# VHH binders against b3qqe0, part 19

Target 1, 332 residues: b3qqe0
Amino acid sequence: MKINLDRTSSGFCIGVQGTIHVAEEKLNQSGELYCLGDVVHNEVEVKRLEALGMETIDIPAFEELRDAEVLIRAHGEPPSTYETARRNNLAITDTTCPVVAKLQKTAKMLHQLGYQVIIYGKKIHPEVIGINGQCNDEGVVIKHPDLSDEAEIAPLDLGRKTALISQTTMDVPGFYELKKNLEKLFAEHGHRNPGTKSGEWMAVRDIDITSEKTGGRAMPELVYKDTICRQVSSRNGKLRDFALANDCIVFAAGRKSSNGQVLYSICKDANPHSYFIEDVDEIQPEWFVGENGKPVESVGICGATSTPMWLLEKVANYIGKTFGDDSGNPDA
Short names: E, the ipSAE of ESMFold2; O, the ipSAE of OpenDDE; V2, 0.75 times the mean of E and O plus 0.25 times the DockQ between their complexes.

## First folded at step 4 (VHH)

Design h21 (framework vhh_8dlx_2; at its last look DockQ between E and O 0.80; V2 from the best seeds 0.00; counts 0 for: pae E 4.3 > 2)
Fold by ESMFold2, look of step 5:
Structure h21 (fold): chain B 332 residues (1-332), chain A 120 residues (1-120)
Amino acid sequence: as target 1 above (332 residues)
Amino acid sequence: EVQLVESGGGVVQPGRSLRLSCAASGFTFDDYAMHWVRQAPGKGLEWIGNIYWSGSTFYNPSLKSLVTISRDDSTNTLYLQMNSLRAEDTAIYYCARVYIEYTGDSFDIWGKGTLVTVSS
């Protein structure tokens, strides 16, 4: 019986894994680290890091903190956070996800070029606060793609050159619906890129923005950049393929994990011999008996975005030891 | 103060349709993706689908042809339309809110559920 552990599409995203790794290394070095906000929404991991010496603080506590080391978590912070850190002599360990960091730079550059920046996102979300801080809080935050919320669109200047970007965790269909509705709205106001009758906005990349800033290639008046992260959404297809490639699947996640339930539904649809567990004590021997009464030839082990890799490894080891070859026994 | 209250359950014959409602209060409803989850007698939780504030929906592939999720942000109400009901659709149906989309992935607020019984 072959045990296949999915290390590529299970567990925390690369950004969150990087944050946890850096926090662990800092705590091992000094035994003390403040984290501005919860490092991850997983109580087991938060408590584990707190046992190593991490202390979670809020903004008011951060503003009064002096002469300490503070970790910036994966979704990043606005410039004012870094200004406070400098004023208070705080050492910043910045683990902002590279995708978020790039988005912040994009927003800053667009703002510096004179663009009215529209952010598809939720105004109170920490990521949007960070992005808008790069725009001196002048970004127009829209979360209703149909433009139905008058308060959201009231700040729009329809005559101004404008760039649309997104919070990385928004839905892709909503982003393109918003783009379409903005194209119509600006065109009805008489503002559209030259050479377009329908009022299409131009997709731009970071190198296009950099070129404009340095006097190279000029960008159109109305532009957009799809900044939505696909790292999590790409897992649906990969997990389906993984489920099809194995005789049975053991899926490990918390039962109240939203991504766990979504991903398990995909796994179960692809392979009816998929079984949901929270830990090894839920594993049933009959899952590994094939239709012919013999052991299945392969078992796939996977989990959700919130499933720690160590739990998946524990599951793999348990199944291998209990139902596979006697691997892991040094005397075998 | 934060509440989700499901309604619209009851006994229905196979092949018929049913619409469930979920009334939300105590939080800013249009900031959240909302989900439907069900639990058949003696079974674990089964995710039905979700809907974003934008109206975008995603469904359990096994249920996609049978269900439609919608929301009305002006009344803070989430809906589940179920069609061509079968005996296996007998379950307690819950609406649920997700805590944080980016740094977390837990249902933090649940309704009390509404029972749907499909019987001939």
Scores: ipSAE 0.286, ipTM 0.706, lowest interface PAE 4.3, mean pLDDT 85
Fold by ESMFold2-Fast, scan of step 4:
Structure h21 (fold): chain B 332 residues (1-332), chain A 120 residues (1-120)
Amino acid sequence: as target 1 above (332 residues)
Amino acid sequence: EVQLVESGGGVVQPGRSLRLSCAASGFTFDDYAMHWVRQAPGKGLEWIGNIYWSGSTFYNPSLKSLVTISRDDSTNTLYLQMNSLRAEDTAIYYCARVYIEYTGDSFDIWGKGTLVTVSS
């Protein structure tokens, strides 16, 4: 029996796991740490870290803080936050998600190259505030890809070279709908990339933006980069695919968790041989026997986004030790 | 006063169609993905589908051909259109607000539900 642990769609995303790990290490060393904004959108986890000595603070409290250590969460912060930290002698432990950090650099470089930066996103979201800060707050934030919100599109200069990027947690279909509608809008106003009959914008890579040889010279006037994080936006789809890929699924979460119950229903609908547990003592030997009376070939272990990876690893270890098939050499 | 109120439930005959509504108040409706979830008598929650602020929809594959989710942001209203109703569609139907973040989906606000009974 092969045991497969879902490290992609279960538990906190890798970036957030990194943030939590760093926060725990700092708190174990000093017993005190400030965090700018909620470290995660999970009240139970925030309270756990607060019990270890973490204090969640907002921007006004941060601006009054002096001579302290502050954690910058996965969302990232604009340049103004780091300027305040320097002025107030604050030590920054920066846990900005690498995907978000790279996105901020992309936005900065596009802005420096003279592009009007369009951000598919929510204007007041902390990540978008950080990204827009890299564009001197001159980015055009659009949430409605059908361009129905006149206030969102009012700042657009249809004669400027323009680049479309996205907040990491937005939806992929919406991003491509926005791109298609922007292509049409700019073309109708006489602005298109040379050689494009339908006004298509060019997909750009990091090397195209950052190239020392070309300095962006190879890029046309109208470009886009799909910056949506697939670790976050497609988790439910990946969970379903994971459930389909295994003979049996063991799903771990708190029993009273509405999120856990909904995510478990996705597994169960994809694979009827799916079982919900809160802890290892609920696991039944009968789950690992197929309808044909033979042991299952594979067991997938997964959980809710709030299920800690250590619990999933505990489940995998327990199943391997207790129910693993004996494929040993007869001569051993 | 953040609130979601479902309506449109009732007794309906098998094979018929029904449209449910969910009225949202007390928050910026078009900042959130909205979900439909149901609970049959004595059973757990079952995800039906969701609609993003963009209008993009994702459905439970088992239900995709039978349901359509839409929203009207000008009236802060979410809709669920159900076709070819069967007895097993008898359930309390909930609309829910979801906060999408790096930790995944967080269902933070729920309506009280509307009962749909599919019976002769």
Scores: ipSAE 0.470, ipTM 0.777, lowest interface PAE 3.0, mean pLDDT 86
Fold by OpenDDE, look of step 5:
Structure h21 (fold): chain B 332 residues (1-332), chain A 120 residues (1-120)
Amino acid sequence: as target 1 above (332 residues)
Amino acid sequence: EVQLVESGGGVVQPGRSLRLSCAASGFTFDDYAMHWVRQAPGKGLEWIGNIYWSGSTFYNPSLKSLVTISRDDSTNTLYLQMNSLRAEDTAIYYCARVYIEYTGDSFDIWGKGTLVTVSS
């Protein structure tokens, strides 16, 4: 029996993994670490980190905190958080996801170039707060791609050069719907991108803030950048393939995890021999017996985005030891 | 008080259609992804589908052809249209809200559920 561990489509995203890793390292060194907000929506993982000395604090507590080390999570923080940290002599361990960091930089650059920055996202979401902070909180946050919310669109200046970006965890269809509707809205008000046939917003790959100073090619007046993280958005397809590639799937996630339920449904659809567990004690021996009464040849271990990899490894190891011949390297 | 209340359940014959409703109070749908989940007797939870604030819908592939999720923001009501009901569709149907965060999504509020029984 070959045990295959999904390390690509399951578990924490790279950003969150980085945060957890750094948290562990710091805790191992100092035995104490403050975390601004919840590090992850996994109770088992949070408890583990708390046992190592992590203390989750809210914004009011953070504002009163002095002479301590504080972990910034993967979604990042606005500049104001760093300023508070400086004033309060807080040592910041910044684990902002590289994708988010790049997005923040992009937002800042666009803002500096004089663009009205539209952020497809949720205004109260920490990531959006961070991104908008880079725009001096002058960004226009739109959650409804159909532009049906008048309050969201009220701040829009239709005469201003404008850039559209997205919160990294938003849906791709919604983003492009928003783009389309913005194109229509701006076009109706007489704004056209120079050199474009239909007043289309232009995709920007690289932003050069010096272009105007150096006489370089001027950026279009209406631009967009798809800043949705594909690592998260592409998981569904990969997981389906993973499920198809194994005789049996053991899916580990919290029962309260919505993502877990969705991903499990994908696995189950692709492979009817998919089973949901929260922990190893739920594993049943009969899952690993094929229709022919023989042991299955392959078992895939996967989980939700909120499932820690150590738990998946635990599951893999348990199955290997209990039902397999010790020969299955999950990394092979 | 934040609550979800499902309605529209009952006994239906196979092949019939049924529309379930979920009324939300204390919050508005547009800040959340709304999900339908069901639990058949003796079985675990089964995800049916969801609708995001954008209006985008996603479905369990196994149920996609049989269900449609919609919402009315003016009445703050979520709907589940089910067609061609089968005995296997007998379950308690729940609506739940999900706040999508960077570090994961979880169901935070559930309705009490409405029972759908498909029997001849």
Scores: ipSAE 0.050, ipTM 0.574, lowest interface PAE 2.3, mean pLDDT 87
ESMFold2 (binder alone), look of step 5: mean pLDDT 80; pTM 0.803

Design h22 (framework vhh_8dlx_2)
Fold by ESMFold2-Fast, scan of step 4:
Structure h22 (fold): chain B 332 residues (1-332), chain A 120 residues (1-120)
Amino acid sequence: as target 1 above (332 residues)
Amino acid sequence: EVQLVESGGGVVQPGRSLRLSCAASGFTFDDYAMHWVRQAPGKGLEWIGNIYESGKTFYNPSLKSLVTISRDDSTNTLYLQMNSLRAEDTAIYYCARVHIEYFGDAFDIWGKGTLVTVSS
């Protein structure tokens, strides 16, 4: 039977993989590393790193820490975190995801150009706190795209030049609903981009925002940038295609992973011969036997965004050794 | 004390409709995405759908035409409306809270569940 491991649409995204890799390197070198907040929302992976010498700390503990090495997670931190690190002689290992780092720079530049920055997101989310920190905490955070929450929209100055951006993990339909409703709200206040009859906001590019020579000179009063990460949002379609391409699917994730349950349901809908496991101990031999007692031709192995690649590789190796060789190898 | 309490289960005939409720307490309900999950006797968990803080919903594709999820943030209540009930919809129905983060998400609070039996 052919064993196909989903290396592209399963497991940690590249930003999280980078954070884990850097944490492992540091722990291998020194045997000690503090991490500000949970490195990942996966208890097995956290315990593995803790066994290597990692210690998870919160903001109050971080503020009291002196002369230590601290890992900054993929979602980033506000400027105040780095100021505390400098005062307390803390060595920062910064693993902020490049997508998040770019978003923080975008927010900072828009704020410096005098824009009122609206952030589609959750006010208390660590990523949003980091982004809003780049705006001196003056950003307007909106979670409800229908503008039904009066407290969210109360800080809006409808006469100011304004830029809409998003937390990377928000939903694309909600972002564009928010943009449409903001266009209407500002136009009803009499604020429109010059030359627009319907009050349309202009999409801006990184070069428009960050160009030193132009400094945003070509940008109108009302702009937006869709900053939602497509690495995560495109996985549903890719996972469906993967499930359809195999006779049997073994899906690995924690039972408590909400993303895992959602993605597994997509696999199961596409391929009824899909099975959920947390670890290899749950794998049952009958899953790999088709009609008339014949082995299935292919087994696909996939998982949630919170599932580490080493676990998927462990599953593939277990199935290959127990039920057949990995048939991707011509010598198997 | 953080708590989720499901209600509205019971015995219903095939083809009928049923609405389940989930009462949330001990946390700021409108800060969290909420999910419905079910488990048939002797079977694994089956995800039904979720509703984000914004009110946007995403459903299990196999159930999308049969269910509607809604929320009332003023009463801290989550709802699951089920139509055209089948014998195969017999299960314990759970509501669950999730915190979505860049590096993933997890169910961190579950209710005890409410039993729905579809039978004549």
Scores: ipSAE 0.012, ipTM 0.421, lowest interface PAE 8.9, mean pLDDT 83

Design h23 (framework vhh_8dlx_2)
Fold by ESMFold2-Fast, scan of step 4:
Structure h23 (fold): chain B 332 residues (1-332), chain A 120 residues (1-120)
Amino acid sequence: as target 1 above (332 residues)
Amino acid sequence: EVQLVESGGGVVQPGRSLRLSCAASGFTFSDYYMHWVRQAPGKGLEWIGNIYTSGSTFYNPSLKSLVTISRDDSTNTLYLQMNSLRAEDTAIYYCARVHIEYTGDAFDIWGKGTLVTVSS
């Protein structure tokens, strides 16, 4: 059995890598550091850092914390988190990804211009909570681009000027599907941008939002901005090709990773013989049996932007020694 | 129009301190984390450290006790404070921006650099 490790489309993005490096540096200096939420959506990496002295805390514990240092992870936080830190004399080490920070500023400015902000994303995801905090928690979060979830669309005011943005780790096709369905929904209510025949929403640029000459006045009532991170979306095609090139795919990521879910769905759609794991103990022997009842000829190993390369290497080594031609003797 | 301009270099005596500045224009400075990098004569590039949008910093461990990076978002300016300068700190100092969306994760905008010479 040939084992192929994806070194080009898998592993930490620069934003996540920066957060991990800062955490390691702080732990090396003081031996202790609080982290608000999982430093990365990968339990194996969280446990490694916890062994070095990091303590993962939730919002209730954070609100009771006093006179301590707290790491803010790449996902970002709403304004309320920083207010609590100031009140409780907490020193913040903020590693919010620059793409996320820019998105939060975009959401704030759209909200200040009077737009109803629709966020393509998952309502309970930390990044979405941060973005929605910039909209005074008045943003409408939609996860299902086909508008099939009535609870998601119930808060929509179809008569308001409206802007569509996205959580950075969502899928590009779903974003544009959502846009088309929102165009139809608003047009049926009689709300269109002036001069549009099909009710099209206008793509806006950062300069359109921030222009001091126009103050956003050049923008029509119905707009969108594709805020999906291209570090995520550029991996889609490469990962699809990788999945197609192997008989079996073992995909390693944290279960809470939004990026992991998107990338895994691409693998699964391309190759039904794809399996999701967090660590090696989840690997099943039957995954390596082909349609003819013989061992598969190739296994591809890949992961998300939240998956460290050392974990992918661990998975490759484990599969090779346990299920490959040199898997060893059970008696040895 | 996007540009970074370093200043503050010059000749300085060993053991002295020096503060370098980097003026950013043509982009929203507060949305980016920034880096300092140097190149000594006849040597390759050496990364000094970076600063996040919040002001949190991460340094090259070999330089950590000798340098401090800070930023002033109100003036779009990045700073590098260097203390206890030695002859081996003689280099051209660059500020740089990293664009995390690009494949290869490289510095996408550089300044022209400012020369620091440490000599008597």
Scores: ipSAE 0.000, ipTM 0.241, lowest interface PAE 14.9, mean pLDDT 82

Design h24 (framework vhh_8dlx_2)
Fold by ESMFold2-Fast, scan of step 4:
Structure h24 (fold): chain B 332 residues (1-332), chain A 120 residues (1-120)
Amino acid sequence: as target 1 above (332 residues)
Amino acid sequence: EVQLVESGGGVVQPGRSLRLSCAASGFTFSDYDMHWVRQAPGKGLEWIGNIYTSGSTFYNPSLKSLVTISRDDSTNTLYLQMNSLRAEDTAIYYCARVHIEYTGDAFDIWGKGTLVTVSS
């Protein structure tokens, strides 16, 4: 029986896990740490870290803070946050997700090259505030890809060369819908990238920005980069695909978790041979036998976004030792 | 303060259509992805589908041809249009706010539900 652990659609993503780990290390060393904003959207985990000495603060409190250590969470922060930290003698422990850090660098580069930067995203989201800060807050944030929100599109200058990027947690279909609608809008203004249809966007990776000749190659007028993180987008679809890929599913979450119950229903709808547990003591031997009386070939282990990976690993180890092959796991 | 209120349920005859509403208050509705979930008598929760802030939708494949999810951000209202209703569609229907991001739980706010009974 093969045991498959879902590491892509269950539990916190790697970036958030990294932030929690760094926070724990700092708290174990000093017993005190400020965190700018909620470290995670899980009150139990926040309270656990607060019991270790972490204090969650907002921007007004951060601006008044002096001579302290502050954790920057995975979402990232704009340049103004780091300026305040320097002015107030604050030591920064920066746990900005590498995906977000790369996105901020991309936004800065496009802005420095003279592009009007359009950000597919939510204007007040912390990640978008950080990205827009790299554009001197001149980025145009659009949430409605059908361009129906006049306030969102009012800042657009259709005469400028323009670049489209996205907040990492937005939906992929919406990003490409926005791109198509922007192509139409800019084409009507007369914009065109050489070698493409009028108004057609060009991927950033195709841009030759290294020409050193005076009067060299014209830069493309309309460019885009799909910056949506595939680790966090389409989790419901990924969970469904995971359930379909295994003969049997063991789903772990708190019994009272409404999120867990809904995510479990996605598994159950896709694979009727799905079972909900809070811990290993609920696991039944009959779950690993198919209707034909033969042992199942694969067991998938998954859980809610708030289910810790150590619990999923505990479940995998328990099933392997108790119901799987008698051969030991040399790595466990 | 922060709440979701479903409405539009009731007794409906087989083969008819029904539109459910979910009124949001106490938060910026347009910033959140929204889901519909149902629970039939004696059964667990069944995910129906979601609608992103963009208006893009993703449905449970077994229900895709029977339902349409839409939103009106100007009135802070989420809709579920159901067509060709069958007895098996009898359930309590819930709307839920989803905070899909890399830092936390998907479903953080639920409505109290609205009962739909399909019978003559």
Scores: ipSAE 0.286, ipTM 0.669, lowest interface PAE 4.5, mean pLDDT 83

Design h25 (framework vhh_8dlx_2)
Fold by ESMFold2-Fast, scan of step 4:
Structure h25 (fold): chain B 332 residues (1-332), chain A 120 residues (1-120)
Amino acid sequence: as target 1 above (332 residues)
Amino acid sequence: EVQLVESGGGVVQPGRSLRLSCAASGFTFSDYWMHWVRQAPGKGLEWIGNIYTSGSTFYNPSLKSLVTISRDDSTNTLYLQMNSLRAEDTAIYYCARVHIEYTGDAFDIWGKGTLVTVSS
């Protein structure tokens, strides 16, 4: 059995890698660091940093904290978090991903311009909480692009000027499916951009949003901006090809990772013989037996942008030792 | 309109220190994640490190003990401090802006570079 580790399209993105590196540096300097929420949505990596002296705290604990240093992770935080830090004399080490920071600024400006902001994403996700905080928590969060969840769409005001944006880790096909369904929904209720035959919403650029004067051109009432992270979305094709190149796929990620869920679904769709794990203890022997009752010829090891390479290496080593080719030297 | 201009390069003796500057103009410097990258003669690009809008830094592990990146948002200037220079540090040094709609490895604006020659 050949074990193939995906070193090119798996593991930490540069933003997450930067957050982890800053955390390690601070822990090496002082031996103590608070992190607001899980530094990454991967419990194995969180436990590793906690062993180095990091303490993961939640919002209630953060509200009680005084005169301490707190790491803000890549997902970002709403304005209320920074106000609490100021009041409590907390030193912030802010490692918010610049893509997330720009998205928060975009959401704030759209809200200030009077747009109803629709966020393609998960309402309870930390990144979405940060984005929605820029909209005074008035954003409409939609997870199901087919509009099948009535509770998600109930807050929509179909007569308001509206802007669609996305959580950075959502899927590109779902975003455009949502846009198409929103175009139809608003048009059926009499709200269209002038001159559009199918009710198309206009793609906007940062200059269109930030400029008080857009070169004499006004932004239309119904707009969208594709705010999905390109590093995440560009991995989709590579991961699909990787899944197709192996008999069996072991995908490692945290179960709370939205990026992990998206990437795993791509693996599973391409290769039904794909399995999700958080750590090596979840690995099952039957996964490495082919339909002919013989060991599979190849196993691909891959993961999410929240999965450290050391964990993928641990998985590869475990599988190699436990289920790999055990043919010894019969002549020795 | 949007420009990055590196300065501070030149000929330097081995073991000495050098500070490079990058002057930014035509955009809101404080809103952007900035990088330093170098290219030695006849070799590919080597990433040195980056600095977030918060001032936090992340370095190439091979270079971490030798370099410090900092920024002054009031003067729109990015700095690279290099210590204990070696002949192998001879390169053209570039500062680069990361397009904020992309990941940290997507560079949309580059300076023209400043040459550092370490003679021995």
Scores: ipSAE 0.000, ipTM 0.337, lowest interface PAE 11.8, mean pLDDT 83

Design h26 (framework vhh_8dlx_2)
Fold by ESMFold2-Fast, scan of step 4:
Structure h26 (fold): chain B 332 residues (1-332), chain A 120 residues (1-120)
Amino acid sequence: as target 1 above (332 residues)
Amino acid sequence: EVQLVESGGGVVQPGRSLRLSCAASGFTFDDYAMHWVRQAPGKGLEWIGNIYYSGSTFYNPSLKSLVTISRDDSTNTLYLQMNSLRAEDTAIYYCARVHIEYTGDAFDIWGKGTLVTVSS
């Protein structure tokens, strides 16, 4: 029986798992840690960390804080946050997700190269505030890809060389709809990449932006970079695909979690051989016997996006030791 | 302060169409993805679909051909259009607000639900 653990659509993403691990280590060392904003959207995990000594604070409280340790979440922060920390003698534990850190660097370099940076995203979202801070707060944030919101597009300078990027948690279809509509808008203004009749913008890679010899000087006038994190986007579809790819599904979440129940319904709808558990003691041997009494070929382990990966790993280890083929625990 | 109120439920004959509404108040509606979820008598929750702040929609494949989700951000209203209703569509229909975050998508605000009964 093959045990497959869903690492792409279940539990906290790797970056958030890293944040939680670092927070736990700091709290075990000092017993005190401030976190700027909510570290996770899971009340049980927040209360667990609070019991260890963590305190969640907002920006006004952060600005008044002195001589303390502060955790920067996976979302990232603008340069102004780090300036305040230095001024107030705050020790920063920076757990900004590598994907977000790379995005901030991309935004900074595009801005330094003279591009007008358009950010597909929500203007007040912490990640967008961080990205826009790298653009000296001059980025144009657009949430409505059909360009129907006049206030969002009013700041656009259609004559400037322009680059489109995205907040990592936005939807992929919306990003490409926005790109299509921006191509049309700029072309109607008479601004398009040389040699393009349809006004197509050019996809750029990190190497194009960070070119040492040219410093990006040879880059086209109108460019875009799809910065949406695939680990965060399309989760419902990935969860369904995962459920379909296994003979049996074991889904772990809190039983009273509405989020867990909704996500479990996606698994159950795709694969009737799906079972809900809160912990390993609920697992039943008959779940791993297929039709005609033969063992199932594969067991998929998944959970809510709010289910910690340590629980999913605990479930995988338990099933492997107890019900897996060759699980007799040989001594050597 | 934050509130979601579903409406439009009632008794409907099989084969007919019905549109449900969800009125949002107390928060910036267009900052959130919104979901429709239903619960048939004696059953668990079943996800119907969602609509992102951008207007992009994702549906439960089992229901995709039978439902359409839309939103009107100017009136803070979410809609569920249902076509070709069957007896098995009898359920309490809920709208829910979701944060789309690194820490997972969390359904943090739910309406009280509106009952749809499909019978002749």
Scores: ipSAE 0.215, ipTM 0.620, lowest interface PAE 4.8, mean pLDDT 85

